VHH binders against a4x776. Designs and how they scored, part 22

Target 1, 306 residues: a4x776
Amino acid sequence: MSTSMSVARSLPGGPVAEQILAEVAQEVTQLRAAGVTPALATVLVGDDDASVGYIRIKQRQAVQLGFASPHVRLPASASQADLQAVVTQLSADTSVHGVLVQHPVPPHLDFDRAMQALDPEKDVDGMHPVNLGRLALGLPGPTPCTPAGIEALLAYHEVPVAGREVVVLGRGATLGRPLAMVLAQKRPTANAAVTVVHTGVPDWPRYTRRAEIVVAAAGVPGLVRPEHLRPGAVVVNGGVRYAGRRLLPDVDESCATVAGAMTPRVGGVGPTTVAMLFRNAVRAARRTRSSRTPVRLPDSGAPAGR
Key: E = the ipSAE of ESMFold2; O = the ipSAE of OpenDDE; V2 = 0.75 times the mean of E and O plus 0.25 times the DockQ between their complexes.

## First folded at step 8 (VHH; framework vhh_7pa5_2)

Design v05 (at its last look DockQ between E and O 0.46; V2 from the best seeds 0.00; counts 0 for: pae E 2.5 > 2)
Fold by ESMFold2, look of step 8:
Structure v05 (fold): chain B 306 residues (1-306), chain A 127 residues (1-127)
Amino acid sequence: as target 1 above (306 residues)
Amino acid sequence: QVQLVESGGGMVQPGGSLRLSCAASGFTFSSYAMSWVRRAPGKGPEWVSTISSRGSYTSYADSVKGRFTISRDNAKNTLYLQMNSLKPEDTALYYCAKDRYSYEVTYGSGTYKFDYWGQGTQVTVSS
């Protein structure tokens, strides 16, 4: 018997995102051939550097996939009524199929109230209360992006989920709660025994030490350590935090010495979340089937004098 | 029926000033962002400036920043463009355009799409 250093198998999200986006691109091509241009609108309030960066990434991906990408920039001074009006106008625009309001918004604005004003059919994040209700009831609707991405990531890397003990550490509305509902669904890539724990459970490590799969979704850097895992567990870094430009995952990197498989610090779940956003957007366009024609000025329906 | 009627164009020397007006009717003017677009001889349309429905937000093409000022009078349903320090490059037919939203909307890295525009008013800057 010899001693060797071992580290967990890496579970990168990039290949998963590529697979999803290839399917999205095919659907966009089919829709365009039928005269329908999928459109994802983005709304940014203010000019926060990180938020501008996230919008640019999404806009570049939209262009590469063939989406129309209307963008609304509101000044930091915009009122709640201004934000609500834009969301309502985008909801009513039949040429727009998905709408994304970039978080965070300035402190004087209520992001959740703005998102509740959005047409649930255009909610590409899948976080509108109507769509979370659809998920809970097993009804069709846009699915939450990060939970859907995690399911796809586990499936791609051939991690067995059905019938397995999965612990979700974290109970947030954007990840932990919807993920539990997703992984409990009756299908081969889910069908798990799901337990949700959080830092308010005094002995939460009791649950993670028995889990075959642990998804860290608390947003507390370094919360999950090697002593919290059974040997060979699959570990998914869902919750992240930044110190400047440095990404700080919930799962300490030393967990790689105990885990059998683990998502990488960079290029794990994040790419799958973005890919699922576009999957929700193209599906919304397929449901409504609309198209946009580029405008040529001055097009008034009569010959224009120069 | 949406109608946009531009006026105030003319001939000016380089460095001169002009004030364009756009009379709007047939829609609730105060609910929509408004823009100026220009078309120079032998060239395609160029976005110039946008003002939000309440006037709280304005934006300008780099080529006109600091020289042009967009404004609106919602009581008179009128859009304005004050053009100062005019250059020969500003020679164009200037159009008033109605946006679809209360704020500026761009498409694919700065392209624009408008519901309606007028017939335009000619601005000519020459020595």
Scores: ipSAE 0.402, ipTM 0.757, lowest interface PAE 2.5, mean pLDDT 88
Fold by OpenDDE, look of step 8:
Structure v05 (fold): chain B 306 residues (1-306), chain A 127 residues (1-127)
Amino acid sequence: as target 1 above (306 residues)
Amino acid sequence: QVQLVESGGGMVQPGGSLRLSCAASGFTFSSYAMSWVRRAPGKGPEWVSTISSRGSYTSYADSVKGRFTISRDNAKNTLYLQMNSLKPEDTALYYCAKDRYSYEVTYGSGTYKFDYWGQGTQVTVSS
């Protein structure tokens, strides 16, 4: 009896990104018709090849979607003041609706400090402290891209999340923590029982083996293995490192033998992150338009009581 | 009101040199990158050079690289372009332009990175 090792269902992010980007494109078209050209500014410090490549991809995508795409390049030797000046200027520019500062920045620069100079309304990464606060409070605002993408990915593939036990492996500021907040929200595509495990939890596999959904967000290659999973679990690889051009996932590929569904090594969460960036950008542009419409208070026609 | 006034243009022989100046007023000069743009007869505008707000960084079009030098004096609110080894193809109206930001910004196709332009100064390189 050849036990046909049931391979986990693949959860690709490409189709999810495509759908989201199509929606963004439509919104951009509508804004343009209304006389608003959405603009996504990008800031790159230095000339790291990988970073340059990422920016190029984002800029091309911006153009394809109909965004204006101003780009500021600072030399690697730029000072903190230089970076903050650019971010401040972009924040003040009414023609710019979204701003992306490419991470990482050179080691001598404080990325977080630079981000504090950014108008939270223009934060397309959703990583500004104000926006993370909004997320924590359940208030509207830009949502962190990767967490938003993961929610969208699960929803697109019709993975039930509401009421399910979700374990997030990792507590990073860019993924684990905000993801836990996102998936705990009172929405049909969230509303989960979320547990965050991390390096402070010695027996973290105890939690992941119980989880219906495991999201790896640790940034440790090969951390999640089959023995850490409940059979049939949904596994999302959010944490990635690179060895050169090779993507190193947190989730070992062998997990496909135990998981019921799993994101692919390549083309999983990544594409959805990019799509969410543009979604945040177009939404920022929309908010700007709405604030400019003067609420014409109805002229209280005082009846001439004579 | 923002004003940019170019000077220093003229006629020179090939291989000659000129120094252009741009007097800026009506804005905080030291807070913005500045650029030179030129327009040759029958051609569209061509970016020539940009200098950052503090003068720490400069960029040049390939066509002028090694021959032209952009500089600025923030105390005098003045932008300069030293043009050496001039060629006939350098013949153009040269404009001083105010960048929108403290550093060089590139825009997608059709959008200029500048918000203000001068009237230009004519440079003619002819034998």
Scores: ipSAE 0.301, ipTM 0.690, lowest interface PAE 1.6, mean pLDDT 90
ESMFold2 (binder alone), look of step 8: mean pLDDT 81; pTM 0.820

Design v06 (at its last look DockQ between E and O 0.01; V2 from the best seeds 0.00; counts 0 for: pae E 10.2 > 2, placed apart)
Fold by ESMFold2, look of step 8:
Structure v06 (fold): chain B 306 residues (1-306), chain A 127 residues (1-127)
Amino acid sequence: as target 1 above (306 residues)
Amino acid sequence: QVQLVESGGGMVQPGGSLRLSCAASGFTFSSYAMSWVRRAPGKGPEWVSTISSSGGYTSYADSVKGRFTISRDNAKNTLYLQMNSLKPEDTALYYCAKDRYSYEVTYGSPTYKFDYWGQGTQVTVSS
């Protein structure tokens, strides 16, 4: 008499992030006991209240995990040369292992140029061109945080990826492109048949309707709707936008009536991105401890021992 | 190098209409999603609307749904916002914004992922 619609299995990122951060904290403890204090430097240009808030959140998490958190603030009037000098100094500073420049920067500054001047070994975002090249070649290096977080999320929730048809909807440099490279890697948590589509493909739903896994990475709120999915598909909402404090996912909530599993609107991919930032940072510190050359570390994303 | 120039703002009475334009240069306009963002006096930025690179998909803030229409002309490298049934609450400096695509680098915070925006065009709605 009474009916309730079937709802997709939830794929929360919070538990994934908590497990990764616990492992990071243990690694930080081990490094400190061995005389290495992992350090994540943050750089802020200007005094915007929102940007100060973001930096404070990251500094607090760094301290909670046992990192040193040096901070550099530049005035809003700082030149491109001033910003690049700070990045160069932090790159050369042997007591600093990771560097994060807070986005956005004032409009007269080129954020991407500043990030390209950073030592690739200290690139906690994993977005330096050298590290994207390492990813493409299957060489060790920091992996872009959100793509790595998505792989870890799928692995944690036991979603089969190897040999599966995965569609990435969106082709941005920070998520869609690197995610395609991550999920195609030869390992049990990846090894997928990956197709990248975007809104410039007239009938992109033809591809998403056949996919076993759809990752929305376009940054267009509400883009993915139930008619774009095959029944039982796994749906990952990787693309986000904000309206004030409100999170605007690419995937419409009604997709839960068709999908077999779906990341929640709040607490999905986002927490895993933060966890991967600190994982990149502690691995950078570990590479510095290595005697003559950095030790290569795999970027599987899977938790070790649940 | 990237340049966004907004125009078409002005003063209008409640219930009126206005059409904003944004001329884009220095990048391949047709490859990027574009957004309108507004900043009212004494308030922070508020996302208004987004249009996909092809123009096939649009989204709007609840406060403007049914009243505003975003569009683009990729041959002219121009973004538009048609604003109808204007209210005093719509009074703001309106910015055209270029997107770095969907990736959010500021974790868990309410911020827009935009790397470029123009100087803005003022819209004033008063009786």
Scores: ipSAE 0.000, ipTM 0.374, lowest interface PAE 10.2, mean pLDDT 83
Fold by OpenDDE, look of step 8:
Structure v06 (fold): chain B 306 residues (1-306), chain A 127 residues (1-127)
Amino acid sequence: as target 1 above (306 residues)
Amino acid sequence: QVQLVESGGGMVQPGGSLRLSCAASGFTFSSYAMSWVRRAPGKGPEWVSTISSSGGYTSYADSVKGRFTISRDNAKNTLYLQMNSLKPEDTALYYCAKDRYSYEVTYGSPTYKFDYWGQGTQVTVSS
């Protein structure tokens, strides 16, 4: 009896991103019809090839969606004050609705400090401390893109999350921590029992072997192996490193022999992250419109006392 | 009110030099990048050069690179354009423009690059 090793169902992010971007495009069209041109500004410090490439992709996507896409490039030698000045000015510009500061910045710059200069309402990456606080409190605001994308990906593929045991491997500020908060929210596509494991947990495989859903968010290539998984588990690769142009996932490809479902090496969470960026941007534009509705004070028709 | 007043234009022979100045007022000059834009007869506006708010970064159109030098004096609220090796094709009305930000917008609509323009100064290069 040849045990046909059932290959894990693929969970591609492309279709998820397409759906989200289609929705964004519709919203942009509506805003334009209402006289608002959504604008997503991007800031790049330096000339890192990878970063330049990412910005170009985002710019093209912005144009396709109908966004204005102003881009500010600072030299690698720019000071902290230079970066903060640009971010502050973009925050103050009423024609700009979303702002993305491309990570990473040169080592002499403090990215987090720069982000503090950003209006939280224009934080399309969802990484501003105020927005993370909002997330923690269950308040509305921009959600971190990658965590939001992972939730959307699981939902799109009809992976049950509510009430399920989810293990997040990694506690980074950009993925692991915010993802845990996202998946613990009281929503039909969240509401999970979430455990965060990290380098402080010596036997972290004990947790992942029990998990119905494992999200790798450690940024350690090949960290998750088949022996760390429950047979039939859903595996999401959120942590990615690059060696040049090669994507190095946290999840070893051999996990597909044990997992019931798994994100592909390429085209998994990545596309959904980008889509969520634009979702945050268009939502930011909508919020700006609603605040500008001048309360027409009723014309006190003072009767002309003739 | 933002004001930009260009000066230093004139007529020169090919190979000659001119220095343009732009006096700025009505805003914090040192907080914004500044640019030169020119418009030749029968042509649309052409970006010439930009300088960052601090003056630490400069950029040039390929058509003027190596010949023109943009500079600024933030204490005097003045923008400069040194034009050397002038060519007949440099004949245009030259405008001083205020950038929206401390650094130039390198991609996107021109509406996000500049928010104010001067009246321009005429540069004519003719034999």
Scores: ipSAE 0.628, ipTM 0.840, lowest interface PAE 0.8, mean pLDDT 92
ESMFold2 (binder alone), look of step 8: mean pLDDT 81; pTM 0.812

## First folded at step 9 (VHH; framework vhh_7pa5_2)

Design w01 (at its last look DockQ between E and O 0.42; V2 from the best seeds 0.00; counts 0 for: pae O 7.2 > 2)
Fold by ESMFold2, look of step 9:
Structure w01 (fold): chain B 306 residues (1-306), chain A 127 residues (1-127)
Amino acid sequence: as target 1 above (306 residues)
Amino acid sequence: QVQLVESGGGMVQPGGSLRLSCAASGFTFSSYAMSWVRRAPGKGPEWVSTISSSGGYTSYADSVKGRFTISRDNAKNTLYLQMNSLKPEDTALYYCAKDRFSFEVTYGSGTYKFDYWGQGTQVTVSS
């Protein structure tokens, strides 16, 4: 008789991101051979050090994958009209396939208003209201990156989702809501029974204790603890906050003693989100190159009329 | 038909000044960012400066910063470059260039792309 310390299987996102980016690179190569250079434009207002850093990482990745990377830097004093003109012009330019405006913008600017001027086809974040509507209707379009990343992460690690009880803890527009729509879709990597709960539900742990998969998407550090999980549950750290530069996930690390599988604090969902951004961008470039022509029947010889 | 006509070039002594002009026609000048680009003898093109469509954003190459000033008069459809403290290495054919956007756009490691440029005006800084 002995007791082994049980440790949850790790679900790192790095390998998932690498697979997705390899597929993106192949698509970029094919597009360039066909005369289309995919282009991801980035827009930065001001010079906040963290924002500059995030943009540089994305620009470097874009160039490595073979994207053209047009970049617009506006002064911190730029007007709302300046920002909206930039977004409108990038939307209208056929040589630009994706547009990323770095958030946050200076406080005098309305980020959401600027993003409404963006062509939904070029919304690489997949969060434009038109694209969320497309998700709800099952129509093609840029998809929300973090929800898509989570589905891909679960699929890559061979976590069964179809027919399973999934609880999403959190109801935000960027993750909780769109993830519920993604995982309920009729396909082998989804098709789940999805329940959305949040801290406003007094006994939300009764839902997470029943769940086969828990996705923490509340943005409340340490919210999910071992007593909130059924033994063997799969746990995904979707929500994060920062204390200074330290990443504070919603899921306490001790949950690894109860969970069957768990995303790591660092290198979990985040890498998949970035990879899905480039997947949206390369797909946008493919849509502009589409070679499908209308099917035309042979001329019937009938005269034109009614 | 887009037309860009540069003028104001000439020969000056080191330390001297020149003011270049570019007359624009065939497009709505006030909607687009404009740039100056130069080509020195035996060298490829070098971006010099860009000004946004409204004039709210200007940018300069390190080699000219503090010495050159870009400006525009949208009522006269004219772009300007005031060049002070000229050096022999400023000797070049200077082109007025139109962007397709209202703002400066860079590509990759700072490469620039323009859809139209003029014939250029020669600036020669003599010994």
Scores: ipSAE 0.301, ipTM 0.697, lowest interface PAE 3.2, mean pLDDT 87
Fold by OpenDDE, look of step 9:
Structure w01 (fold): chain B 306 residues (1-306), chain A 127 residues (1-127)
Amino acid sequence: as target 1 above (306 residues)
Amino acid sequence: QVQLVESGGGMVQPGGSLRLSCAASGFTFSSYAMSWVRRAPGKGPEWVSTISSSGGYTSYADSVKGRFTISRDNAKNTLYLQMNSLKPEDTALYYCAKDRFSFEVTYGSGTYKFDYWGQGTQVTVSS
């Protein structure tokens, strides 16, 4: 009896990203028609090849979507003050609606400190402390891109999240922590029972084996294995490391033999992250327009003097 | 007061060459990226090229890549644009523009707001 090992359903991010980007494009068109050209500024410090490549991709995508895409490049030797000055200038520029500071920055620079100089309203990564605070409080604002992408991915593929036991493996500031907050939100595509496991949890597999949804966010290649999963679980690979050009996922491919659904090795969460960046950008532009609409104070109808 | 004064424009035949200059004053020239922007008749402004404050980085519009070379002399507070293999499509008023930012700034295929513009120098490519 050849036990036909049921292969997990694939959860590709590409289609999700395409849908989101299409929506963004429409919104950009609308803004342009209204006389607003959405602008996404990018900041790169140094000449790291990978970073340069990522920026180029983002810039191209921005242009394709109809964004203005100013780019500031600082030398690797730039000071913290230089970076902060640029971020401050971009924040003050009324023609700029979104700002992306490319991570990583050179080691002598404090990325987080630089981000604090950014107008939270222009934070397209959603990683500004104020926006993370907003997220924590359930207030509107830019949402961290990767977490937002994961939520969107699950929703797109009609994976039930609300009321489900979700385990987030990892507590990084860029993914695990904000994802836990995102998925705990009172929304139909969230509202999950979220558990965060990490290196401080010796028996973390105890949790993942119970989870209906496992999101790997640890950045440890091959960390999640079949024995760590509940049969039929949904597995999202959010944690990614690169060895050169090779993507090293947290989730071992063999998990497909146990999982009910899982993101592919390539083209899973990544595309959705990028899409969410542009969503944040266009939303930022839209907010700017709304604030400029003069509140027509109702004409105080002078009572006709009798 | 910031001043940008372009020169070197003129009429040339297709395939000809021109060298534009921009004399900058009123600001620390070496601290800012500088750009050339052109405006053809009946068209909007088009970004042509940018050079970083140090001159270590240059960028070009696809339409001029391989033909135009931007350079600067910070000691002379002068920006240059060497234009080779000129085409009729290059006919435009060419502006020197001060970028808003220090170091390196690129604007892709679109125009972005610069702090200051010169009056422009006319380049006409005609047979």
Scores: ipSAE 0.015, ipTM 0.374, lowest interface PAE 7.2, mean pLDDT 88
ESMFold2 (binder alone), look of step 9: mean pLDDT 80; pTM 0.808

Design w02 (at its last look DockQ between E and O 0.68; V2 from the best seeds 0.00; counts 0 for: pae E 3.6 > 2)
Fold by OpenDDE, look of step 9:
Structure w02 (fold): chain B 306 residues (1-306), chain A 127 residues (1-127)
Amino acid sequence: as target 1 above (306 residues)
Amino acid sequence: QVQLVESGGGMVQPGGSLRLSCAASGFTFSSYAMSWVRRAPGKGPEWVSTISSSGGYTSYADSVKGRFTISRDNAKNTLYLQMNSLKPEDTALYYCAKDRYSYEVTYGSGTWKFDYWGQGTQVTVSS
């Protein structure tokens, strides 16, 4: 009986991103009609080619969606004080609703410290400590883009998540940790049983082999292999490294022979991350508008003095 | 109130030099990038040069690169533009402009990176 090794269903992120961006575009149009021009500011330190390229893509997308897109470029030699000054100024600018500081920054700079200078309400990346705290507490706020994108991707493709055993492979601050928090939330598209495994867990494959959903978030190329998966498992490749222009996924392509569904090597989580950034941006703009709506103090009906 | 007052303009022959000054008041001068912008007759405003808040970074339009030097004295709240090798094409009203941030920014969708402008000083290069 030739067990026809069924190739995993592909879970592309492109269609998900398109849907989200379409929604964002509509919201931007509504805000503009209401006299608010959403603005997403970007900050780049240095001239790393990859970073420059990413910023350009984001800027183009911002313009296409109807955002104002101010950009600040700092030289690679910029000081920590310089970076923090710019972030502080962007935070104070009422015409700016979202701020993205492009990672990475030059090694002599502290990215996390710079991010602390950012108004959490303008954190479109969702990585500000206050917003991560909000996430942990189940409070509203900007959600980390990649984790939010993964949730949206799974939902779009009608992958059941609620009540499912999800293993997150990796505990990085940018993906693994926040993703675990996101997927544990009491929402229909989350509410999962989440286990986080990492380099400190001996025999981590023990966990992934039981998982209904495996999200690779380790940043180790080829780390996840077919022998690490439950047959029929859903596999999301969130961890990515680059060798030049070549994307090196955490999940080996051969996993498609065992997985029931899997994100593609290219065009999986990446597009959804970008879409979530713009979702955060437009939501930030909306929050600003709502705060400006004068609370109509109830007319204190002065009792007619008899 | 923010005030920017330009000085040092005048008439010079081609190949001549001028040094423009801008006296700034009404804001924390050392916290903002400063720029020079010029407007030639019949033309729109043209960005000339920007200097970061600390003075550690400068940028120039290609048209003036190698000829103009922007500098600042934060203790004096003064911006400078040294203009060498002046050309007839440099004839314009030169404005001192306050940037919105400590470094140069580019705005999409036609928004200017400046929030305040001076009245300008006239530079005329004519033989």
Scores: ipSAE 0.207, ipTM 0.626, lowest interface PAE 1.7, mean pLDDT 90
Fold by ESMFold2, look of step 9:
Order: sequence, then C-alpha cells, then structure tokens
Structure w02 (fold): chain B 306 residues (1-306), chain A 127 residues (1-127)
Amino acid sequence: as target 1 above (306 residues)
Amino acid sequence: QVQLVESGGGMVQPGGSLRLSCAASGFTFSSYAMSWVRRAPGKGPEWVSTISSSGGYTSYADSVKGRFTISRDNAKNTLYLQMNSLKPEDTALYYCAKDRYSYEVTYGSGTWKFDYWGQGTQVTVSS
C-alpha cells in the first residue's frame, strides 16, 4: 500500500529574484560611480502593522542594493490634499527617481487619484494609467511588477512561451489584464496566443484544459483543480489570498499530479514581484541620467575619423 | 540661497523656559516641513521635533514630549520652539533644519537627512 508522489517540476521564484537583484545591484554601482545615487521614496499613510512591515522590508532591500531610501509617513488622518502634496513634491524632486505609495491607504483617501498625480516616470509599481497605455502600445515604460515577474520566471526556467497557448484566468487591472498584454508582446520570452477568462464564463475550464500554460490570476483560493488542466501543462500561481498569515493560492496543490511544471505555493511568483520593483526603480534612475545628459556635444579635440 | 538663523538661546536654571526662533529666507517656507535638531557637547545630532508645512502635524522625540512645543508662522517665515521644564540634559546647540518635503522624511533605518541647517543657538541649563 505504497503511495506514489509524482509531482510537477517546481518553478521557484527565489533564484529568479536573486538574479534580477544582482543585475540591479550592478546597475546601481555603475550609476553611483557616475555621480547618480538612485533613490526610491516610500510613502505610508497610517500605522497598520502589516504595511509598516512591508515598507521596512523594501527599505532594507533598497539600502542593500545601494539606493537612497527617503520615507514619508503621513498620519492616518491625513487629507487627500496632504497625500497629493507629498506625491507632487516627490515627483518634482530630481534627486528622487522612484516613488512607491504603500497600498492600501485609509478608506477616506483615493489611492488611484494619488497615483495619477505621480510622475509616470517614477511609477515603480507600474500602476499609472500612462504606463499601462505605454504597455498596450509597445512603448518603453515600467511594467506592472507581477506580470513582469511571471515573464521572467518562465524565461529563467526555460519554459517555452512563444507561439504557445496561454490562458490567463482572471481579469484584474493589477495582474490578469496587464499580463495578457505582456505575454502577447513580440519577443522570444513572450509572443504567445493569450486568452483571458474569468469566473463569469460558465465553462471557463474548457479554455484552461486546452492551454499549454495556465496563469491563475483570479484571487479565488483553490479555483484551479486537476480536472481543469491538460496533462503536462505549466501552471503559474499568480493570484493569492491570505487568511491571516496563511497563503491561499488560486491553484490547488493536487494540480501537481497533472501539471508538467508548477510554481510552488511559497516562494513562487512573489519574490519576482519584489525584484521587479527594484528593476523599475533602477531603470527610472538610468532614464533620469540619460535625460539630463543624453549626449554631450564635443567641445574641442573630438577624435576625427581616419 | 536658503538661510536659517536661529535665536533665543541662553542660560537658564533647571525648570526654566526658553523660546527659540528661526528666521527663514531663500525658499517658500510654507511649502516645507521644518525641524529642530540639537547637538550636545561631544555627541552627534539628535532630532528634537518636526512640524509639517501647514502646521497641522507635529512630532517630538520621546525625551522632549510634553515639555517642548514646535510651532510656525508662515506669514512671518518663522519657526519656533517653546521649551518648558528644562533639564540639564537639554543643554545643546539647537539647529533649525529644512526638509525637502511638506512632511517629515526619514532615511534608511530611521535616520534623518536635512538639506539645509542654520548655525545654531546655544541653550545651557545649569544651576
């Protein structure tokens, strides 16, 4: 009465995040040597313990990478005008290259309005509408961190994406929608046939059962079950929910018996999301340096050809 | 050319009071948070208090809470520190400091970086 434990290949995000952050650190070193100190400003409204903790982790990582880390703490009673003023000041400060407003904000504040006031060039979360428009048009700009992390995770683990059938289960603005745009881009790590479905489609499993890659992005714990997958499918847990401190992924663990590869319940997409935040931040600093001194004209003694 | 000029320091007995002033020029005073920082002999800078650009938010170090009151007059471009119940431990050179933002900013693990400081005004508390 032995038990067989056939399990899909694991697709951990930790090694992916480590590689990305190592590259970010090298870029920060180069910028600092050129006289540019990359700066990631963080804004927290209120004193919620979980939000304070997330900010501290990000601040510590920023310092480890060589970023300056200005932090603004607003009282929970702060007005919309107070939040807008801070965002406007950070947008105008040429010594600040990226700005992160910690979500959620207190209910009397409009987070989306604050994000719209932020300079889109400093939007390290990739949540500004201008940057989503840039993504849709194939123009340069920061991408939302989780979608970018998923592309990097698939590439790192050498999962073929180009020309493949990818189903994104979920249509949220933070993950499902931008991910569809990311994976459809014309490049070797994307170029997929992407279908977006959601729980409002009564027979959404008919789409996931034909897919070579399924990305769960609905935020509905246990939504994806083994019967929803084709044998050998690659499964990505993009959407998660917490019950207290317990992580509740969209993809049931039993899917590992059918999938060919699968992100783990812990240490999957999450680490890549954080790494992409810093990648967006260092790229913002690089763009500011390029804009300030894009190309110097020769003043004298420029080398002549021949 | 940002300039900050502190005044109002002096010698007082323990339990006494002083009011410090800081005259600000060379920037739009009403747009920035302002702080008081002090430096005791042989010690590094110690943050004392911060007031937001509008005056609607104030913050104090634990060592001075309840005894010191920060205020500002944006029409006169002046920052104040009312210091009551003074102790010998309050003996220091007191500086007025300008932030780049409308609210208090910290750096790294809770340290401060102000872009402009005054020359300071001496406060000495002794019997």
Scores: ipSAE 0.261, ipTM 0.676, lowest interface PAE 3.6, mean pLDDT 87
ESMFold2 (binder alone), look of step 9: mean pLDDT 80; pTM 0.810

